# Ledger of designs, part 25: VHH binders against Uncharacterized protein YOR238W

Target 1, 303 residues: Uncharacterized protein YOR238W, of Saccharomyces cerevisiae (q08634)
Amino acid sequence: MDEKVELILVPCHSIWKSSSHPSDNSVNLGQLPEYWHLAPFQYEGNDHLAFIKHGLTAIKLLLQRFDTATVIFSGSQTKKEAGAISEAQSYYFLFEKLIRYVMSNDNIDVPNFDNELRLLLKEVKNLLSSQNVNVDELFYGGSITTEEFSLDSFDNLIYSIYRFEEVNKKFPQKITIIGFAFKMPRFISCHAKAIDYPQSNITYIGIDPKPANYNQTQLSKYYDDLVQMEDKNALSLFSSDWYATKDRLLTKKRSRNPFNRTAPYAQNIFCKENGKRIEGIEDDEEYFETKIKCKMPWSSPRQ
Key: E = the ipSAE of ESMFold2; O = the ipSAE of OpenDDE; V2 = 0.75 times the mean of E and O plus 0.25 times the DockQ between their complexes.

## First folded at step 9 (VHH; framework vhh_7qbe_3)

Design k8 (from j2 with S27Y Y29S; at its last look DockQ between E and O 0.59; V2 from the best seeds 0.00; counts 0 for: pae E 5.2 > 2, unsure alone 62.7 < 65)
Fold by OpenDDE, look of step 9:
Structure k8 (fold): chain B 303 residues (1-303), chain A 117 residues (1-117)
Amino acid sequence: as target 1 above (303 residues)
Amino acid sequence: QLQLVESGGGLVQAGGSLRLSCTASGYDSAMGWFRQGPGKEREFVAYISYSGGSTYYADSVKGRFTISRDNAKNTLYLQMNSLKSEDTAVYYCAASDWYSDTDYDVWGKGTRVTVSS
């Protein structure tokens, strides 16, 4: 068996409601927005379908790289109203249910899924069947796991790397990130750089939301707005606060932690002598040069 | 720290109108309205972008409800016209900041709307 060397990372964006029941006695497979704890802005683009696409794509890739890859769903307990369930856990259970459903039924046409999702389901089913992989093996064998402490996209990357090490006893040599395309720049240009992970070893697969019943002009505007908002608010903030230790990003992290979770990984990264996560880094570049550069387990050796 | 306070709820007859307000304090955010009727799960009502340039509505309220905002006043509005008994619910204001990769961060305490038949 080949060594696990590849991290397939799925940053989570919501919490799936496992207890929600359809009024028409159909099965809850996350196909409707009411089956999720969605933010207001996540309704227009049917983001919940994109979430499912992210996960299925990850599973598809895993099946193609079963001996060398590990899927990690990443996201903490971010919603008080959802209870003590992490985004990552909710994803894990959703896809377990979804894959079991697909494997147990000949008709895998899930209502409200689009053609892309239908294709993904078919592909995943075919892969599972052809490889004779049991669903239990897929989910309980260590190939799919959760990172449950991430409070933002920076955490998604760094904590998942460490989670990978926890599971596989080695750091990943390659990372494939599956998420929204417009968030790619923050992962590659900001987060990877900030932690001194080689960008050449990161692949980003972008899958964006799709508003329903929009004409081409409306779609163009929608996507332009997404990119603009990403650049203005997220990318700019991470560009000036590499590690999310300052003002707005830090406040956001705190607000997303209603259950007061502490990341075990944080003790090894960006920690004060007292074991608390460093806050208020005055000079990110200096911090990088003195504490991060060529010092991480995945860093290139000092020439 | 973002805080939300809803107001404007009350008793109204079917076919009537109400205007809800949500006062927001804190950082810039996209905002929306949710509602929770008796014995029902909380459901999405409407969304508006920070700039106000984009709005989105649940099918059940399209054509009847209008979401708007005044950033100068830090206030979100929901104009509800042609109200139905089915609109009876506690209405909640929610806000999400874009730089978040996850769901909304802040809820209001809600304001009760009762539509009598």
Scores: ipSAE 0.541, ipTM 0.815, lowest interface PAE 1.2, mean pLDDT 90
Fold by ESMFold2, look of step 9:
Structure k8 (fold): chain B 303 residues (1-303), chain A 117 residues (1-117)
Amino acid sequence: as target 1 above (303 residues)
Amino acid sequence: QLQLVESGGGLVQAGGSLRLSCTASGYDSAMGWFRQGPGKEREFVAYISYSGGSTYYADSVKGRFTISRDNAKNTLYLQMNSLKSEDTAVYYCAASDWYSDTDYDVWGKGTRVTVSS
């Protein structure tokens, strides 16, 4: 049993369809967009490949610091058409299947993976061998787990902190988030500050989508549009609603919970004594100053 | 509260053409079309950004279908040419509340397209 101090957090963005199979007897390893519940513009970016890069990067980091880190895939049962499976659980199943497949086969050239993804997969395979960590130990030994109640990016951070404490009996001293680069300001400049997590102890690794067959001009436009839309349509909302308790963000949060899940983290500072969420925080800065600042288990000591 | 209204579905012979429309007054997000054939899961057809500058198509319809939008009317179009029997499906319009969240929040009720040979 090792002393875990680092949370490696992977916010999830979709649900992998484990029961989907191709007609040509190839195996479903998440490599095709049809194996996922994707929104239309996620097809343009080949976002499903980015999801796999996020998870493999998290596993790579875990293997480099196996005794001190825990990977948490974070995301709830958010899609009615997918049934009672969470984003987080589907990632867990996919990465176990993918890594077992690769470790059992000499030829690891997975169709439809791009070059970056194939190199990541080779690196993970080499690390497993050099660290003498078998796949059972990696997935069943407590080093990788799920957080299955998050309904937005604020939940991804705060619920995963409490999940880490639930499994390791201490709060994380360091957090590494692996997600889309265009979402980094939301996590670092909004969420981490809103819960008083020390900025020196949190790191964000960004891996953006990559459209196929775009020339350099098309790529530049694609990424500029992503950043602009994130700034305009998401970052501005969290800047005026730090805890997602007001009309627009709360309505969206409710719509992502078709299976009526309730998080089990009773000590969560954003829940009432009876476990219900706090709603309608009118003055976020006042709430932070009176309830959060210097009062969290992870807060820096007073000057 | 936003609502999407599809129209333009119907019966058409193979090789024919049909144009679908989807209107949501005051809606200004990225939009797309999905379809669900008999006994099949819902599948992606086409996507267009709010500005209209980025479009993307499923391989099965590329070269035959054209997505467009008229932002003055808040209307999304899907021009379907060279229709095949495998294009028979209920076609759904979808829109995102916020583009940067990469999820679609709003779906229409669908319009039926039947391609007979």
Scores: ipSAE 0.227, ipTM 0.663, lowest interface PAE 5.2, mean pLDDT 85
ESMFold2 (binder alone), look of step 9: mean pLDDT 79; pTM 0.806

## First folded at step 10 (VHH; framework vhh_7qbe_3)

Design m1 (from k1 with G96S V102T S103D H106V; at its last look DockQ between E and O 0.67; V2 from the best seeds 0.00; counts 0 for: pae E 3.4 > 2)
Fold by ESMFold2, look of step 10:
Structure m1 (fold): chain B 303 residues (1-303), chain A 117 residues (1-117)
Amino acid sequence: as target 1 above (303 residues)
Amino acid sequence: QLQLVESGGGLVQAGGSLRLSCTASGSDYAMGWFRQGPGKEREFVAYISWSGGSTYYADSVKGRFTISRDNAKNTLYLQMNSLKSEDTAVYYCAASEPYSDTDYDVWGKGTRVTVSS
């Protein structure tokens, strides 16, 4: 228990519809876009398959490091049409269902999964068998949990650090984030730096969306557009609003909270004023130098 | 902040055509069309990237519907040809900032399309 040192973080991007069932009596394992509450842009890239790749990769890494890591799925109740279910909880339900399905069936060729997903599924099945970790132990034994209050990528990181401490009684010494490759700079160069998390102790594993049946020209255009939109819609904004306390980031964050979620008081949320999260930090660099640098429980000590 | 206004719905006979429009109050959004038939769940119809270089269609409309955009006018179009009774639905325009930290989604109020046979 007391050796848990690594947070394996999966930022979530949608909500799986557990109640959706195909008419042909096949099983919903998240393999079709209709099984998710997808934003318009998520259809082109088969983003739902990337979500599954992120979670399976996290579980694979956990099984390789079972005694020292905790997986956290991170994401709040962000879709009014989905009801009071968080992205994180929907991922947890899906992966439990998927792993139990695979362990109960000899044929694990899930329709509409691509080759990479099929390989990941086989690897996870083999690891569970070889390491004598049963599915109940994996999901109910404290190795996988959720963080259900995050409304943006900054929250994904900082709330999951506090969630890790909540469940393991210490802050993570190492973080591995598994998400879209094109989002790596916002997590590593913006968020981790803004909270003074040591750069040598954080790793990012990137798995991007994959459009089907695109030729090379279409693929190049697609990925160029992703990078351009990431820069415009996220990197540039976080560069001038490190802690998401100002418009536009704060306004967008509030719009993703239709169920009025508030992080638990037991979690230590920094950037607070009078017990509330600070809004409108005017000088982010000054705030970092004064309140954050070398002052966080995970900061490197000054000599 | 972002506002979407659909137009162009109406009554058509099977085999006919309609063109839907959606005007946005701003640019730089990935946009798409969804529809909801009577007593059915809302379903995806078509998507176009913010630059207009990539399009994607649901299988049920592929080859019959064409999505396009005019970024100078901040307007999204859906050309609907060879309409079938199954295409009867309220059609919604949707927009989002792709891959932002918020996954922001904005929906129009919808425009009704009725296909008579």
Scores: ipSAE 0.503, ipTM 0.795, lowest interface PAE 2.6, mean pLDDT 87
Fold by OpenDDE, look of step 10:
Structure m1 (fold): chain B 303 residues (1-303), chain A 117 residues (1-117)
Amino acid sequence: as target 1 above (303 residues)
Amino acid sequence: QLQLVESGGGLVQAGGSLRLSCTASGSDYAMGWFRQGPGKEREFVAYISWSGGSTYYADSVKGRFTISRDNAKNTLYLQMNSLKSEDTAVYYCAASEPYSDTDYDVWGKGTRVTVSS
């Protein structure tokens, strides 16, 4: 059995509606925003297309690293209106459908896909064909799986690491994260640091949303706003609450868990004796120094 | 806990105008309007950024609807002009913290808008 050493992590950001059908009897491949459970802010940037780019990029990389990598879609059941379906599961099924579609059709020009997506599809198809990898092998062979309990980006990272270990019986030596570029700082400077995962072993591939028909000034403003929102809503919070155990971030997590899911990995991660995640860490730095630093399975030895 | 309450719905003739309001318990949210017509799925109508500096509209309402907000009053508005029968729907207010790992919506209960021909 090939040694899996790399985690390719795709933090999910929505739930694909598998039951939605196009009015023109076309195939639902996630190409329209109405095929997703999107928040209001996710429409302007055509975030749904970015989601697809994230997943296809992950699959592309997997195919290039088929013997050593595992793709994990990460995201819990975060929307009550979506039902008991996790973000991760929805991604998994979308990309299964999408890849089957491209492998079954000579024309893979999906309506409403942009040039970047078209290129990714072609690349993925070519890789599958050239390597003689069938879709069943790709999706059912263990190279692609889901982490279905993450409630925020910190969970995305730490739970996916443990999910990787569940699947491959070893912790990842390398992590490639595919997500929004403006979220890179939280993953690298906050989350990875907080869990003492070597930053040098993490690669971040950023793919941002792209509004349609914006001029340069409008785009600039849009992206500036993204950075500002990131700082205000996430980066500043994680900077003062490394492990998301304090009130504001914890409340956010709870609000995103309408189906009351409990992570099976939680018993092994920052948990109390009763198996529940630690809440209310008073001093994150002290906690890190005393409980985390050089003590994690992936930690480097103390110098 | 953030709560949203819509108001301003009613019966209006085609070509008429209506103004919807949504009261929120907080001001640091990106907000938007959705609608669900008879026999249709819920669809996006308009979005306004947390600062109010950016707006985005569905093509079907562009040029006719205007989304705005008063953060001091914690209120979101939707000015609907040149209303059409196709605009008949229950209109929902939604709020979120953009890209804050909440990627979720808080929804109001909705307000009904009926446009008669």
Scores: ipSAE 0.667, ipTM 0.869, lowest interface PAE 0.9, mean pLDDT 91
ESMFold2 (binder alone), look of step 10: mean pLDDT 80; pTM 0.810
ESMFold2, look of step 12: ipSAE 0.383; ipTM 0.718
ESMFold2 (binder alone), look of step 12: mean pLDDT 80; pTM 0.815
OpenDDE, look of step 12: ipSAE 0.632; ipTM 0.855

Design m2 (from k1 with V102H; at its last look DockQ between E and O 0.80; V2 from the best seeds 0.00; counts 0 for: pae E 3.0 > 2)
Fold by OpenDDE, look of step 10:
Structure m2 (fold): chain B 303 residues (1-303), chain A 117 residues (1-117)
Amino acid sequence: as target 1 above (303 residues)
Amino acid sequence: QLQLVESGGGLVQAGGSLRLSCTASGSDYAMGWFRQGPGKEREFVAYISWSGGSTYYADSVKGRFTISRDNAKNTLYLQMNSLKSEDTAVYYCAAGEPYSDHSYDHWGKGTRVTVSS
């Protein structure tokens, strides 16, 4: 059995509509916004293409590290209108379809994909071909799996670590996170710190949205706005609520759980009683010092 | 829980104008308008960032519609000019945390806009 030591984490940001069909008899490979349950702000940046880039990048890395890495798509059932399907599951099925498409067709030029996506597809195809990797093995062999209970980015990290342990019977020694670049600070400076995971063992690959037909000034404004929003609505909040146990972040999480899902591995994670996550941590620093620091399976020894 | 309430819908002649409003409690959300016409799927219309500094429009409404917000009044607006029959739809206000961990949206109940030829 291959020693899996690396978690390749893809935090999900939407739900792919597998049942959506193009009117022109084309194949739904997530190339259009209407193939996704997008938030209003996700249209401007063509975020759906970024999602695909995240996943393909993860798969590419997996293929390069096939013996040692596991890809985990992470995201719960977050949209009532999408039904009881998790973000993670939707990603899993999308990329299965996409990879099968790539391997089954000589022409892999998908309409509405940008050059970066085209390149990623080509790279993935080349890797699959050169390594003689079977698509079934890739997706059904345990190298790609889902974490379906995360309700925020903190959950993405901690639940995926535990999901990794469920699958591989060991905690990851290395984590590669693939997501939006502007979210990197929350993962590294907040989440990783909060759970005492060594920062040196985390790699973040940032791939941001890209609006179409924007001039330089417009793009600059767009990205500035993203950073400001991130700071206001996430980074600042997590800085004062490390574990998302206080009202604002907790409320957000609850609002993203319309199907009332509970993580099965939550009992092992900051649990008060009966698998319920601790709420209302008054002093995060004290909590960290007394309950987390040097006490996690992945913690470094106390100096 | 964020509640969204749309208003301003009605009957208007082609070429006419209409202004929609959406009341939202809170200024920390990115907001947008969607619409669903008869027999059609819900489609994106316009987006505005939490600060109002960035906007984006669907191609079908670009140049005709203007999205704006007044955070002091907790209100989102959609100015619709040069209306066409194709603009007939139920218009929905939506809000979401700006590029949050999950793209969950809050939705209003919608307001009907009918454009007559």
Scores: ipSAE 0.234, ipTM 0.671, lowest interface PAE 2.5, mean pLDDT 90
Fold by ESMFold2, look of step 10:
Structure m2 (fold): chain B 303 residues (1-303), chain A 117 residues (1-117)
Amino acid sequence: as target 1 above (303 residues)
Amino acid sequence: QLQLVESGGGLVQAGGSLRLSCTASGSDYAMGWFRQGPGKEREFVAYISWSGGSTYYADSVKGRFTISRDNAKNTLYLQMNSLKSEDTAVYYCAAGEPYSDHSYDHWGKGTRVTVSS
């Protein structure tokens, strides 16, 4: 218990359809966009392949530091059409299936995976073999788990910190977040600062979506537009609503909770006594200075 | 609550044209069209960004269908040309906030398109 010090956090972005079967009797490993509950914009970027890259990168890192890290997939039951299954649980199921498939087959060329994914799969297979870590130990031994109540990126960070403490009985001393590169500023420059998490102890690994068959000019425009829209719809909002308690962020958060989930982390300062999130923090800087700074279990003791 | 209402479906001969409309309660969403043919799963057709500056099409409709929007009227359009019998489907309008933390999609009730040979 005392050796677990690092949270490897994977914020989730969709729900994998585990019951969807290919018409050609091949296996559903998440390789086609139809195997996911995707929003329209996620089709252009092949976002589903990025989701798989995020999870495999987390597992690769875990295997390199198996005794000291815990991977947490983070995301709630956010899609009414998907039923009562969370993003996090669907990722957990997918990666267990994918890893078992890869370890059971000599040929691991998954149709519709790109070359980066194929290389990443081979790296994970080699690490499992070389470190004598079997798949049961990887998935059932407590090294990979889920956080299933997050409704936005602020929740992804704060709820996963409390989930890490729930399973390991201590708060993480280091955090590695694996997600979209364009979202890094909101996690590092907004969320981590807002909860007083030491900047030297948090790292972000970014893997962006990649449209197929775009030339370099089309790719540059795609990524420029992506960053502009991230700023408009998320980063600028979190810059003026640090804890997502007001304005558009709270309305968006409520719309993503069709199954009325309430997080079980009662010691979370951002929840009311009835388990619902605190609302209407008027002055975020004052709230930080009086309630958060140097007062969180993970706050630096630095003078 | 965002509401999406499709219209413009109907019966058309192969090779003909049809224009679908979808009225939305807001204009700051990325929007798209999906369709579901008889006995088939729902499939992606076309996407347009919230500003209208970026469009993307499924390979099966590229060159034949054109997506556009009129933000003053909060209306999404799908111009369908050179229609084939395989385009017969219920067409759904969908919306989601671009690049938000979790994907959010909102669906209309659909409008039926039948292409006769």
Scores: ipSAE 0.394, ipTM 0.728, lowest interface PAE 3.0, mean pLDDT 87
ESMFold2 (binder alone), look of step 10: mean pLDDT 82; pTM 0.839

Design m3 (from k1 with V102K S103D; at its last look DockQ between E and O 0.32; V2 from the best seeds 0.00; counts 0 for: pae E 3.6 > 2)
Fold by ESMFold2, look of step 10:
Structure m3 (fold): chain B 303 residues (1-303), chain A 117 residues (1-117)
Amino acid sequence: as target 1 above (303 residues)
Amino acid sequence: QLQLVESGGGLVQAGGSLRLSCTASGSDYAMGWFRQGPGKEREFVAYISWSGGSTYYADSVKGRFTISRDNAKNTLYLQMNSLKSEDTAVYYCAAGEPYSDKDYDHWGKGTRVTVSS
């Protein structure tokens, strides 16, 4: 019935441990780093709190435009020790649990959440109440879904566009990405351009990690290191490997796939008909000019 | 391919000391130590940033353990002092690239530490 035109994309970054149960009768709502499969650097930044902020922000935006948007959590089965559960599915389960908890309790002051999270949670609760949208309709009514095959940020964008079409039978006319602020250039200046998605139709909302108990010097150093590593390990690489089909980016992509997933999106031109990836694009600019520019369903042709 | 090789585990009496090492094939990673005791979940022990300028410790080891790195030798260290029986675990070296695109992390095979009373 409703005409969905906007993709609200949440690139996922970890897997929530739904089976982790505290011995003190508290509830696991993702509030502690031990409830996630975190890389070492993600402990310093309290990255798990940023993950929750990304998802709550996406749900807030969805509630403000419920009839026209679809939220997609995007990320594959990337951790062998977590079993056959994807980042995206773990986010979906966590946010359903969190929202049901909040709607069932008067006291929503979740321990270890910071002030920004508490505000977001209150805003979401108020929106659900004022719009008479119940939690079953929110999660089971087709407004929130998952994309479970992405292995990097390029995949997050292109696979979620095709997943949106799979669910809604049309490509998104507008995209809002909610992720780390330091990653905005790779999504906007690399990925969106590489697939010819119109710059005026894509928006990025950035929420960075925040280490606790750092003085100004430590905090400045932390964010300087983030930007330096983002440039070294991602942005500069995507600038010379637009589609992540070779060298370091391909090696990293393969290392994130311990369960050997292949994407089922048959119309995705970056995959072969059997779902295997296209690899080894030698000249990205030639590929763009030949296969992508003004040729994608979302391209803006010249007048 | 990033390779992580731990060493330095063994048997030690309570109150004693032990130094763990982890040799990496590169130095551009944030690195840390995790451990898994019998029947327990893997838990965080200590972290050191890529530059070596930031360290972070689990409360259970603060004041007793020291993490350090030697980027010229691509080696991560964990100096473990005042060891307790509850420190008995398999200790894992882990490395992660700081760009947060995906969970691009690497784990060693682990080294066993047993603290006898």
Scores: ipSAE 0.302, ipTM 0.692, lowest interface PAE 3.6, mean pLDDT 86
Fold by OpenDDE, look of step 10:
Structure m3 (fold): chain B 303 residues (1-303), chain A 117 residues (1-117)
Amino acid sequence: as target 1 above (303 residues)
Amino acid sequence: QLQLVESGGGLVQAGGSLRLSCTASGSDYAMGWFRQGPGKEREFVAYISWSGGSTYYADSVKGRFTISRDNAKNTLYLQMNSLKSEDTAVYYCAAGEPYSDKDYDHWGKGTRVTVSS
């Protein structure tokens, strides 16, 4: 067995409603917004379809790298109204269902899926068929797992790295992140930097939302708005709070943790006492220079 | 703190119409309607952007329901036509910050809609 060396990370952005049933007796494969716990901003862009694209892309890549890669869906129990189900778990179950559906049906056209999703489904089906990969093996064999404690994008990265180590007993040498393109800067320029993970070993695959029936001008505005939102709500904040230990980002994290979950692998990183994450880092740069730089398992040697 | 108050619910015969209103005290929010039928989970019904320029509907209500808003009046509406028994539910108004990564963080107490056969 080839050594697992690559983390394929899918930061989750919502919780799929597994119990939701279509009125027309069709199958729930996440194809409609009402099958998700969506935030208001996620409706305009049909973000739910992007979520599916993220996961399918991850699975596609996994199948292409089956011996060396592990897929990790990352996201905690972030919705009180969803109950004690993590984003990651919901993704895991959705894609299990979706892949089983694909393998069980000759016609894999799903209503409300766009052409990109249809193509991804075909690609995944072809890969599964050509490689004779069993769905059970794919999902139960350890190649796909969940990180269920992340409360933000920084957590997505660092917790998934440690989750990878839990599963594979080694840290990933390569990371492929599949998410929204407009979030790439925070992952690469902020999070990876903050934890001293070599940027050269990170690949980001961006798949953005797509509003329906927008003209070019409308689309342009939409994407501009996304960038502005990203800057205001994340990029600027992480730029001044690398580790999300200060008030604004910490408050956001807390608001996303209605079930009071604590990451078991948090004890391995940035901890004060008893596995609790460090809070109130006054100088992120100093902290990085003294505590992080060249000191992480994945750090490059000090030049 | 933003308060949402729904109104307009009631008993209506199948095929009939109702108009729900939600009064929001506060700034501009993206808004939506949700409903919870007997023994069912709360489900999405409709979404409208803060400007009113974008709307989305659950498949089950497409073509029958219309979400709209009057920002000057700080009021959200749901016009429900061709009502069916399946539409029987408590309808909730929800609000969230526009262009934010925040979820719906404001909810009304709900208004009951009962559709009789």
Scores: ipSAE 0.441, ipTM 0.786, lowest interface PAE 1.4, mean pLDDT 91
ESMFold2 (binder alone), look of step 10: mean pLDDT 82; pTM 0.833

